# Designs tried in a protein design chat: VHH binders against F-box protein At2g23160. Part 1

No score or structure here was measured in a lab: all are predicted.

Target 1, 307 residues: F-box protein At2g23160, of Arabidopsis thaliana (Mouse-ear cress) (q1ks79)
Amino acid sequence: MNSSSPISIDLIAEILSRVPSKSVARFRCVSKPWASMIRRPYFTELFLTRSSPKPCILFATVADGVWSFFSLPQYPYEKSSSASVAASAKFHVKFPPNNMRIGHNSDRRYFSYGYTSGLIYLYGDSSDDRSVICNPYTGEYAILPYLQRYRKTYSFLVFEPIEKQFKILFMAYLSGDRDHKILTVGTGNMKWRTIRCSLRYEIVSEGVSINGVLYYLGETSAWDNKDYDLKYDYAIVCFDIRSEKFIFFEIERFCRLINYKGKLAVIYFEDDVNYQSCLYRKKNYVEPDAINKLNVWVLEDVEKQEW
Positions, changes and structure headers below are counted from each chain's first letter, unless a header gives other numbers; Kabat numbers aren't used for antibody chains.
F, E and O stand for the ipSAE by ESMFold2-Fast, ESMFold2 and OpenDDE, each averaged over both directions (binder to target, target to binder). V2 = 0.75 x the mean of E and O + 0.25 x the DockQ between their complexes.
[cut] marks letters that were taken out.
The coordinates of atoms that the task and the answers printed are left out; those that the model quotes come from them. Centres of patches stay.

## First folded at step 1 (VHH)

Design b01 (framework vhh_brivekimig_d4)
Fold by ESMFold2-Fast, scan of step 1:
Structure b01 (fold): chain B 307 residues (1-307), chain A 123 residues (1-123)
Amino acid sequence: as target 1 above (307 residues)
Amino acid sequence: EVQLVESGGGVVQPGGSLRLSCAASGFTFSSYAMSWVRQAPGKGPEWVSSISGSGGDTLYADSVKGRFTISRDNSKNTLYLQMNSLRPEDTALYYCARGTYVEYDDYTYFDYSSQGTLVTVSS
């Protein structure tokens, strides 16, 4: 089997259709497949159709490793019944298609997913699993080039808003390593490239993408970072999607990262807060409203690390 | 300039042992995963083993698992491969490389490789 496969022309058209008309010309110089696509009447029609998408809520259900994608219209502030909500749901597609084989014997096949700018990213953590980018409305998909791994890696689909391109990152092939892999989607010959982060860490949070920057929390205490004078055991790692460069800043303790109105925010739990995620715990004296206080900090400027 | 210099190859009988070394310079050794790759006469390269920058994580090809041990000494900028219970089919040129094996046909994953050291397992 050829481990390198071209991206579907339909998925490339889908990606390009999300780019404003003013930006189409920039793709003519990227590759011959992209230039050919832009010249086709089929592409022009598809681009115009999708350049003004109607707002909707996209959701998925999963059963036995099969994803079913639905959309429903954005509701007014008025309350709706559950039956009314279900009745308004529009089914689009199931994934994977009935005859598709993209993984082998793995209980974690399609375990992880991401959603960015209308595309779903599905990946397993088995060394034999393939990663896929999927259009949840049409079922169009592209199988990504094979990346052999023997341990679970963290992977993110990110969107670069200025150049209008998607990238996929595999962070830390081996625990604590500084080498990561990146792939730019939509080129004729997609190939994994190596990038480096100067800081060593274990990823201990989900990723948050805001305005072309990917943020996640790293725990640094178990790793050799002698080139840095670190005070704390945690750092927020900031990946600039366009330049493919890393910066970081220390944080006093474990926190959760959220997108708060287009800004990065961190949530700290106070020492006096007892939170139960599992309601089946026995002999628990935690009250139903056990959260006494949360501290939320909003980052005002990433480069200046202002809160 | 990145340099990788190997030593420790030789002739050994089946069942014997050898220890390969790779001295690294020109980069921050502890910040890079390192690998051993071998090439038998008339065959393509075969990945053997990888070790993380800290040394806390190791990977082995199924053909050498349980017989070979990869290790590193970051204070000496040196990578090692301890080879036990050697077999005639282990006869190959052994290379150390900067980077972790990912894709056999994608050589861009190895930033640099050494000149190689010959290991011969014969009667």
Scores: ipSAE 0.000, ipTM 0.139, lowest interface PAE 17.5, mean pLDDT 63

Design b02 (framework vhh_brivekimig_d4)
Fold by ESMFold2-Fast, scan of step 1:
Structure b02 (fold): chain B 307 residues (1-307), chain A 122 residues (1-122)
Amino acid sequence: as target 1 above (307 residues)
Amino acid sequence: EVQLVESGGGVVQPGGSLRLSCAASGFTFSDYGMSWVRQAPGKGPEWVSSISGSGSDTLYADSVKGRFTISRDNSKNTLYLQMNSLRPEDTALYYCAKDFEVYSGDYYFDYSSQGTLVTVSS
């Protein structure tokens, strides 16, 4: 295991064994170790025996700054009752500390690390750390171009389903800036581009991506939006991933955004003050009836803003 | 169905020039980054150059920087590689590829074409 590469040669063989046959050609131009592994008889046999993936649960662990990715197969009810979930766990890949550093993030709810269409977006917590997009099954990863960051960084990995492009959206937290950064993965000379949203806000939710549109909740009250004559303190911001354009619509109070059967839905509590108090004081919250007080609204037409 | 057809290879003297072409069909050409990859006799494949879908971004292997120029004509669905100051070590089969990705500083591509042979000799 003395490879100067971040990932050992032994792990490359394991990772490549999980790649569909049509994708093998993709690795020939990566490096000498990749080309050698593809041509070896051992690789061919390993690939053939593992070419039929079953539905599984992907999970990641973090220890001492290292990300490790695993999968757990989900078996139909009659597939060996003696097999435990622990005995079925498969290790995929580790990223060494030099490639990924993990910060002390108490606001994890508002940070999107992103997992979409088989790829994970990971970002470091310091200005010296590089951000990474990776495939947890193949071990392939892209080290992203440096971007000057604020301490509280909001970032979203999004997938555009028509052109099948991955994009990374970076949103500045501390500036209230209209300018945001975006990067299209897999382009030559990958560079952060600037996009502008006319509305100013603080991001107060995780992102929800539905049918090529990214939705998130923005709090507008702390920022100058005089051009819009806003009635409320919140807006749902809608980012069209393909056109890279923003629209928004106001919402009366704080809400949670979810994907409900392919449509955007908001969860809205009648007693918002009591609800938020219970969330922040979770140590002794015992009320089981909170779920029974949820009001769910489903957005029927985003362009017409109809519910 | 996606199809890539390379042409323009041939025999040239050291210091000479060649222009390779790749005719693309079966997909929206302007939506995809394109690359040139070569394989010298008895060696593994080597990435040469890449160009973005719009043509605004280009990348080159250190071995060809300043000598090769990648370009595209989206109105003709054609990719080009202008090769100047050719050297014996540029002798290889040259392949056109769509869809490139960058991982850990390396590249990988889908390629399925026959390639075009470039021989640099006197």
Scores: ipSAE 0.000, ipTM 0.109, lowest interface PAE 18.4, mean pLDDT 61

Design b03 (framework vhh_brivekimig_d4)
Fold by ESMFold2-Fast, scan of step 1:
Structure b03 (fold): chain B 307 residues (1-307), chain A 119 residues (1-119)
Amino acid sequence: as target 1 above (307 residues)
Amino acid sequence: EVQLVESGGGVVQPGGSLRLSCAASGFTFSSFGMSWVRQAPGKGPEWVSSISGSGSYTLYADSVKGRFTISRDNSKNTLYLQMNSLRPEDTALYYCTIGEYYEEFLDYSSQGTLVTVSS
């Protein structure tokens, strides 16, 4: 492949549907003119869902630590204000229950919120730092077993399509740890297990799940990977959800990952940089002002690493 | 560049007091919650305390509640931890982090400040 093309409306829709909530459009609003001093502004987060023949927009508002989930019809125009969108929305459910709290962190771009196969994964929703998985339409939820974490980690909610089971992964955010924690969501006594990826990296992208495989971009340059004779500073890490095994392939430069019609696609921007590692490791980091070119490649076979 | 620099650690006798400081740069300090985390010799890291971006909300681990006070000065981009009634078990390397809970965000460049409580 290795061909570039203009971005289509289908590709834009796929980008929005695959990006975690922290990278989706957000709107802050003060919902009630009179509010107690402890009240926080409402947030609107948009999730473009593709679980039906006609995609709908699932959105959530957060106020005073409570999530409220709504659906709205898909419109041909993008000029809907937050107020007009809310007025036409169908309310489904509020979460968490009154006895639960979501952390009042002022910067949510570092949280790992996920949406997979009709379920939302929320992190940091109680005073003991437990995580929750919930159904935004029914209000059904499960509190996950406590896992003590001493630093920010990436976490992914993934769906295993053959056995029809959900799994949750915890991976280090700013550390090149090889050991990850995994939990299979189910009935009875759920327990965290340790799994290992032999490659060391920092996670520098959102996760993309396609046909039972989780894909994400890892930056390898700061970590000991001598056994692999790496030529480049990046690798696409592929986690097989059923077998719980990792494979990876090197990639020449930073890229963004999307699901394009059921296939993994990578997007290169002419002036794109690894923003996460640059912000925390590189001195005198300066963000690019503009993107002049957009290059898109579609991966045809992961095992063969063919584009 | 995000940078956090801890200071104020030292050797103190049981029952003594210390005030830790964390100087922050490279981000809009008032927009982020902050936390203190400690690591005692031979133990894993332990969350100590958190404060919201505005300073209006604070949280404490049960082991330090009533003895430690977290605060911030947004005009100086500085986070503080006032430690009173120190005990030998408070001996640890103390780190400041971005985020209201210790899992939210860890600055890799943080060197920490050592607190030793000994007779």
Scores: ipSAE 0.000, ipTM 0.146, lowest interface PAE 15.3, mean pLDDT 62

Design b04 (framework vhh_brivekimig_d4)
Fold by ESMFold2-Fast, scan of step 1:
Structure b04 (fold): chain B 307 residues (1-307), chain A 122 residues (1-122)
Amino acid sequence: as target 1 above (307 residues)
Amino acid sequence: EVQLVESGGGVVQPGGSLRLSCAASGFTFDDYAMSWVRQAPGKGPEWVSSISWSGGSTLYADSVKGRFTISRDNSKNTLYLQMNSLRPEDTALYYCARDLPEEDYLYAMDVSSQGTLVTVSS
């Protein structure tokens, strides 16, 4: 026996120690289709930044059981979108087939991914797939403890800035369940724990992490929430990463959530729900150019729900 | 197994044209958006174009808009890229890709390992 510590835990600690805190390129998961995001005038207006590092799009590809990750720069002006967009191959990460069931032989053998504070998180889609944390600068990765699941679920990699801890939140392993799983990355006793959210919902957005709080949109209409006097079919769910507690507030209709200068902003697009679902799903088809109006609110106080 | 097989690459003079094809198998082709991705020598992959499941919607990178046309034939499980007014900067290995929707907000792509080489030279 060479070591009592699992290799994956030692590797995670090494990955965390090698993340550059001051020079980290900003990455964002982008809603579909990514090209239309770059070309939208309101996207340029809301995401305008002239400071370094600039926001980037993370592009993931799979070939012969190998994942490759590339970053694309964001252009600050719509007119600048007329310039060619090229991936930057500053890093290249390859996963051995025996660590993850990746291949071209099933439509259910893809992974969700997230990027926060210098790390990439891959969550396997098959019930026997493993979750992976990867450092894109070094190409090092660690396989996380297995969590048995019955249905496709959502998972988020989040960073707690005070204690400088990464956590993985695994949402509703039974769809609409109140019990969720959480894991603190880089600890010697790295195992899944159960936490509870009293609100029942389907996750219908990507996650946005701001100042130690994870925000995402939940659709509540299909679930029993009789303990709450719900007026609308949507709620923004707020997960405090340090205390591991949930709060929520209702929202009038479907929206996109963004980080606008360190504050949560909500974007309403006319036909956006139909637009997002139609490119890759056969039903509810709507032309991508049907987006014609933008309404924006910036959340000033989460507890008071002030916009 | 999901399989994507590209063809149609070759050597062409600047201003010339090529038509790329991608034969897809192992999945329900008309339920997925499809894309073309290219990799020039010494550079990372660049997204070129995407087409919706029905062919009713198309998107293009600014570098190719007005010159390239993406299309599909769902009856033949085939994706196409018509490349006109080719430039030396278009020289790259071109890959067919199946979009892998994860929810409506994130995506990944299954990219063919083989690709088809396009060389634009005088």
Scores: ipSAE 0.000, ipTM 0.140, lowest interface PAE 17.6, mean pLDDT 61

Design b05 (framework vhh_brivekimig_d4)
Fold by ESMFold2-Fast, scan of step 1:
Structure b05 (fold): chain B 307 residues (1-307), chain A 124 residues (1-124)
Amino acid sequence: as target 1 above (307 residues)
Amino acid sequence: EVQLVESGGGVVQPGGSLRLSCAASGFTFSSYWMSWVRQAPGKGPEWVSSISSDSSYTLYADSVKGRFTISRDNSKNTLYLQMNSLRPEDTALYYCATEVYIYDSGDYVEFDYSSQGTLVTVSS
């Protein structure tokens, strides 16, 4: 694939309509292979923000390493094509701004690891690049302390609602490593700390944050987890943002995780095996035909693991 | 400053063996996966092998599997590559590297190396 198109607002609005008013969600569509087309890939990230009196959809376009942030009012809603979304958008700001130097190469791209509580988290494509958090409406940003990276990391910007703290979690990918890095944003002399999860897995989903807990899907089949006597190849990993501790549930098969009215819900597709590679590679893309075969289960009690 | 210094290269005949070493400094070596990458003259870089921080996992390119063994000594901040049954096509500059990025495909990796490498020549 040499190109990409923005995700339809119709599909995004339908999916995001199930998200509580205090929740933030993001969706991403990117051309594959992204890395081989460094100057030309057209990339779109879509976010739902509900921190304002008027809910809106935040989206960003990325071209030649520049992120441009836009908003679109959620009300009144009409079915819209990708082209009409762009025509209706209010431009806010771009990143990096002129003369910003964060990495060694000004042509390097930044990847988004999510949007939470009004902030976007951007990660550079090189170990030399600094990670950045930014406000997509105002252009305000903060450069984070350097973290030496030996592998691609899955990284999550999470918000702890009781102490009102942002944290960034870095996790190794395809490593089988139990050690992860965490940083509390805005705390004096910010330092990366090491935390450990005894379960070994590959992260195969986006993160979903609900009431101070980060949920994501881990694939365990390729890793040594003999101590757990696992029956299935997948687990929902639950990270308590305040205590910085992990718990996990086995899950029978691949699923998507969503916040459904303040509760964790899982979505199973009948052709999960056939769709897994496509869904994983296109991150957060839901095939319209797959909606007809959707099974949604809502987790009623996290501690009891009851659905 | 992250520094990686390779040694142990040389000239050997086909079927011979060499052991490469990489001395690492400027970072917490014991916390990182380490890799060997090679580059033959006039060709692009080719990933050879990787080892986890605690040595519990090792990965090898199909071209070297069964012939090469990666290992590390965290007390010495040193990475090793034992190369057996060498072939002319193994001729390359060998670089020690930290893994920077594994593409979402699961089978594509990007490496961070700033070293000059060590030359291995296998001639018949």
Scores: ipSAE 0.000, ipTM 0.193, lowest interface PAE 13.3, mean pLDDT 64

Design b06 (framework vhh_brivekimig_d4)
Fold by ESMFold2-Fast, scan of step 1:
Structure b06 (fold): chain B 307 residues (1-307), chain A 120 residues (1-120)
Amino acid sequence: as target 1 above (307 residues)
Amino acid sequence: EVQLVESGGGVVQPGGSLRLSCAASGFTFSDYYMSWVRQAPGKGPEWVSSISGSGGYTLYADSVKGRFTISRDNSKNTLYLQMNSLRPEDTALYYCAKEGWFDEYPLDYSSQGTLVTVSS
């Protein structure tokens, strides 16, 4: 690949200029026919690109620490056998280079932290691991400035649509820390900065980015939030990418967050604790056979917190 | 001013045990995750273990699971690491760290750490 040392602004600009789409969606909910076709003893992640007359599905397979990126036309299984769908997949690139470590945990969900506007962001579990952004079509990548950490973290690649900037957030996995780290990609002084969220929580969902706001679910009951009169054990945390400010609102129980037609939607499962525990392990996959009752709410106004 | 002082290191034979301590001051100890980080000669720092402010959650690096136990005494502002079944590859300077992370390597440690040497 093209970069394995300190990033130049010119190199980042070149990588970003080759982004094929201005909007993307990430999903891991796979239908049975889709799952059976690509099911192997390895992790698979799907990304949907929407911006042009020829939308495509980007997907990645991960085996033995190597990511392989492919593209497929939208709805590849509708009119095709499993063999013809496999034959339609276009291979683009493999990542990482043989000697790069993305993580030491075999749970690959911990280091698949983002796909936005055509770029993939990867982050490892160990303090020795590096954060990387890459273009899945060209194989070009950039290693981000070193950020030392002492525990598992969540990290998100987000796109700010007004100034058209990418930012990367590092947030502690089992967070009691109010201080998080942020980096604006492609700036002349590319250094990690500290941002603060007054609420303490554990991140228990994937991030969903909609119109310049990053949403994720935080579990608050294990943490000292005595300054807040919290009724529930969960909150939806909203990070405004441009202003780099946090707001949150409480949610009655564990839920899944999705982008529904450009609005934040939540899915509640009226199941017992065991099902919710399963969602922590397979939170990117919804298992319909295990759902006794499904309730969906769409957020109408984020600032007013109206559903 | 945040201060962390590690102690309890020494020379031990393979299979032996040591208990490390970290005395913390200058902040509300019970409000923060605390971690142990080690640095072997000629290598970068490696995270070892973390514990939540209440002590209810603990995390361990795969290399030390089942052998090391992290604990804390919030009444004494002290963090501990019980190390059992020590191996030569556990030889390192051990540091305790407040839940923060650092922007640049090398680690911005004001403390000297505590040296653990596993040798026969």
Scores: ipSAE 0.000, ipTM 0.239, lowest interface PAE 12.2, mean pLDDT 64

Design b07 (framework vhh_brivekimig_d4)
Fold by ESMFold2-Fast, scan of step 1:
Formats: structure tokens, C-alpha cells, sequence
Structure b07 (fold): chain B 307 residues (1-307), chain A 122 residues (1-122)
């Protein structure tokens, strides 16, 4: 059997202390035709960069709610046969264990996941779903304290590099609520806490974590923000992971956020409406044809909001 | 577990009307965009119409625009498709489908139900 028992909070803290501070993982889910979703197990590719000279691709397959994790050597731009790649795949573990259920159903489509610094975070979109953090190499896992959710939520697994702490942030999808929930992983009293952001918004981007700050794009136009006298309909929200404080700065229009050489960069497209819908909300993602204009800006000083 | 049960299909003459229903269970119906998808014999699935979770936004395929009306009753967990001015080309097995979230522009559908057959013939 390749499943593990739940790990204790003390053991989680010990494991987390050994995770490299400079680990970057990239998720992508393979978009599939309807027929393929019926016939084949789902799979997710995770690109892992490490401080060591041996980067690997961590990938997972999902069938009937069971996740199986594998690693492959990363070969930049190499065109390998699928048979050769499959032969070199290293199986690590299956998750969840037989005695654990996570979610109102076990289909991949009902789970959201985050990855940072060697750990995977799994959470469902139903109010009765349990959230789990796990090590995909060992199969060790911890079931997180239950959090009542009214709607599908945005949730971020973030890593604070100075104290080497993992935190999980829960924010309601399409809620405009100022109150969010946060949990510090591995503490002796692991409880959800409420944090408040005075700005009201809908999250319209993925998160980008750079040097202990989580960045994401919020759309503010649908919500009452009279206290701020906003000029534009969008803001980049900056969450300082250590202090657990929010700041924001307005941005002229919809944009994509990326990590460019350790700095936040913003990409603008001329026809933003179609591009926004395609990027953030379409499930069989097809990039829009013809980008008419592309502008990239790099944030030089976060405190001074200098680009 | 998500369950969708379609009904209301039948045989109708060209120019006729039918109303399809889809009974949903196993999820919070009002939080998800819903769609109608059809599959003609020997063809792949074709998206027909979508409606937002609140019912305030609708979207239609050009082939059915002005003839079909999508609606929902969140108190009954039921999706509807009112089909008017039916044509032989509308003959298909009709499925209702849930989007992953409240997003009407989604063009990927999870169809696991039996569907309801609509035949338009003279």
C-alpha cells in the first residue's frame, strides 16, 4: 500500500523546517475534450524547480478521487517519446489514503489545489469538504481544521520565507466580503483566524507570490469602496504573508500578473474583455488569436508603488 | 453526488414547440451556470444555450437564437429550454450540463446523464 497515516502537528513543523526556501512549482491542468474526460484518468503537470541541479517534473494522475504522484527528470526543450518518458517515471505515492475522504465527490473537477515549497494543498468547493496538505513524495498528510464555506472559495497556500512558515488564506469567490480566513500550518494551536481587508473586490487572477508577498488582481467596480475614492475598476492586492496585512494600488485596466526575475510584472492586452474571459474562466482554455498590443511593466518598489 | 435528469422530449412536426426540463440534485444549484448541449445522430456534441446561476445572463448559439429560450427555477432546482419554431436540424439527444462554476462562457461540459430525445419530422 502506498498510503500514509495522518501526520502530527509536531511532525509537520519538523518536515516544513526542511523544505527549501527557494522552491518554485508551476501548476498546469491539461485541457481535454469531453470524450477524453470520460475515458481517461485526469492528470496534472507540476513543474518543480529546486536549488539543486536536478530539477524534476512532478505530475499527478487522478482516477475516482485517488491522486497518484510521479516525478520525471526535467529536460528543457527535449522531444522524448511518451514510452521513454513513462519508463523513467518514478512513482511516489497514492493519495488520499483508503480511510480518508476529501470532498463532496472525489472527481478532479471538484477540487482546487495549490503547490508551494514541496507541499500540495487540496481543497474542495463544497461546504462539507475537508482541506488537506500533503507531501507528494512521502504521502504524509494532515487534515486541516474544518472551515464552513458558503460558496466556492479562492484559497492560497503561501510560504513566508523569513520564519519559514506555511499559511493558508481562504477568500470567498464573488463575495466582495472584507473578512477572510487564515491558518498558520504546523502551530500547536492550529485554528482558523479572521483577517480583514477594507477593500472589497472579486478575485480575477491567480496568485503570484514573490519574496513573502502574495499579489493578485481584484475587480472593485461591483462593490462599495467609497472610502477609497477609486479612479479605476481594478486593483493589485498585496498581502504581506508575515504581517498578514493588505495593501493595494489601483491599476488602469485588466492585466495579467507574473513573476519576472523576482519582481512583479504586469501585462496589458489591447482587447481585454475577450482575453480576460478566456484566461480566467474558460475550462477548455484556448488562447485568443491575435494580440494587438502587449505592454509589460515591472514593479521596482512595492512600498512606493514605482514601476 | 451530482445528478441531472432531463425530460420533455418527443416527436414534433416542423414549426412546433417543446419544453425541456432538467431536474438537478446533489449540489447548490443557484451557484452554477447551467447549459443545454445537444448531439445529433452520428455527430459530436453541440452547445445550445447557457444561463448564469442567478438567471440574469443568458447566451445562445446562433442556430437557435430567437427560437429557443433558456430559463431556470432555483427554488425547484430545475433548468428549462423552451424550443419554438422547431426545424428538422434540431433533431438530437438533448443534455443539460453544469459548468464548473458560475461562468456562462464555458465551452467544456461534463455530460453524464441519459439525455432526452427530440425528433422533428414531417
Amino acid sequence: as target 1 above (307 residues)
Amino acid sequence: EVQLVESGGGVVQPGGSLRLSCAASGFTFEYYAMSWVRQAPGKGPEWVSSISGSGDSTLYADSVKGRFTISRDNSKNTLYLQMNSLRPEDTALYYCARSYEDYIWDDAFDISSQGTLVTVSS
Scores: ipSAE 0.000, ipTM 0.114, lowest interface PAE 18.8, mean pLDDT 64

Design b08 (framework vhh_brivekimig_d4)
Fold by ESMFold2-Fast, scan of step 1:
Structure b08 (fold): chain B 307 residues (1-307), chain A 123 residues (1-123)
Amino acid sequence: as target 1 above (307 residues)
Amino acid sequence: EVQLVESGGGVVQPGGSLRLSCAASGFTFSNYAMSWVRQAPGKGPEWVSSITGSGGSTLYADSVKGRFTISRDNSKNTLYLQMNSLRPEDTALYYCAKDYYDSSGYEEWFDPSSQGTLVTVSS
């Protein structure tokens, strides 16, 4: 190992003190003007931050697993050409920096990532990969305590808005275990702790974080949940970031979770005569020709499960 | 408190078969998914296979899919791994586990006293 990058509490505190505390919007796209300026394969991700009176557009390009972060002032984007956009873009940092080992040798895969409240969370999908958080504006980063897993895991960076704390949640891949790992970022002794969810499931959706609650869809049919006498094969799992407690409620069939104007919304397809395969799919792949009907429901009260 | 005792390893020729067993105690066996993990000499642990608490669903690493079969007997608190068409690269110490480890120095779902069971496939 080239492990000369210890976790620095001072660095973590400095990163956290400089991040926006307001909500952000994230878009992933590759604009045509940038195609000739970056190598392939490449991706551009757009972040909008509004914690200051003069918001900036943060964007990143990814090439060969390396992220490069730039900012643009919001006001000059109108009538911009590729030349004028390039001229106004301010480079901030590359991640990982040279000589930092994050994954296996010759690992060409892009790291899984999360973004919340101005911080980017990067983690590998294998048990040998390092996990890091970084401030894309300053280039400051911290390598997190290593957590060994048997196989890839699901991980979320979440922000608790009352105490202004970031937490990282790790959940086992297809283990059916109730126990998950959590870490509070920026504490004096950063250590993984175990938290328990009484429901057993496989995560089959992206995470959606709204007002201090993390939502995701769990598929329960492959696991022993006889204590609950479950009626359906799916549940929306709700993780309260502050209390670190799980609640869940059943849902009749596979659905997609989105943040709709600050509220959790579900989208699912009705009138499918053969949706058995949809219920047991590991990934959400829907052909446009396969869409029969879209229904959108907005959750009004989580505790009462009112839509 | 959690105790896992592996057995059934041995020396076999390529193409041979072995059946491994893991006797579990100290927890409600049927309530937990179980896994087989192997460690070849000089290498890190490699996940091999997992089975749900009920036995209704199984998962396999690509390297063993179609050759190995995981099963369990909840009445006997015992996990099994049937290994067919063994290859030299299957040579390793095999462990059973409740599916994960905490690398902070405490192995939550692994019995520290577990010895594993050695499987050697002759060249």
Scores: ipSAE 0.000, ipTM 0.177, lowest interface PAE 14.0, mean pLDDT 63

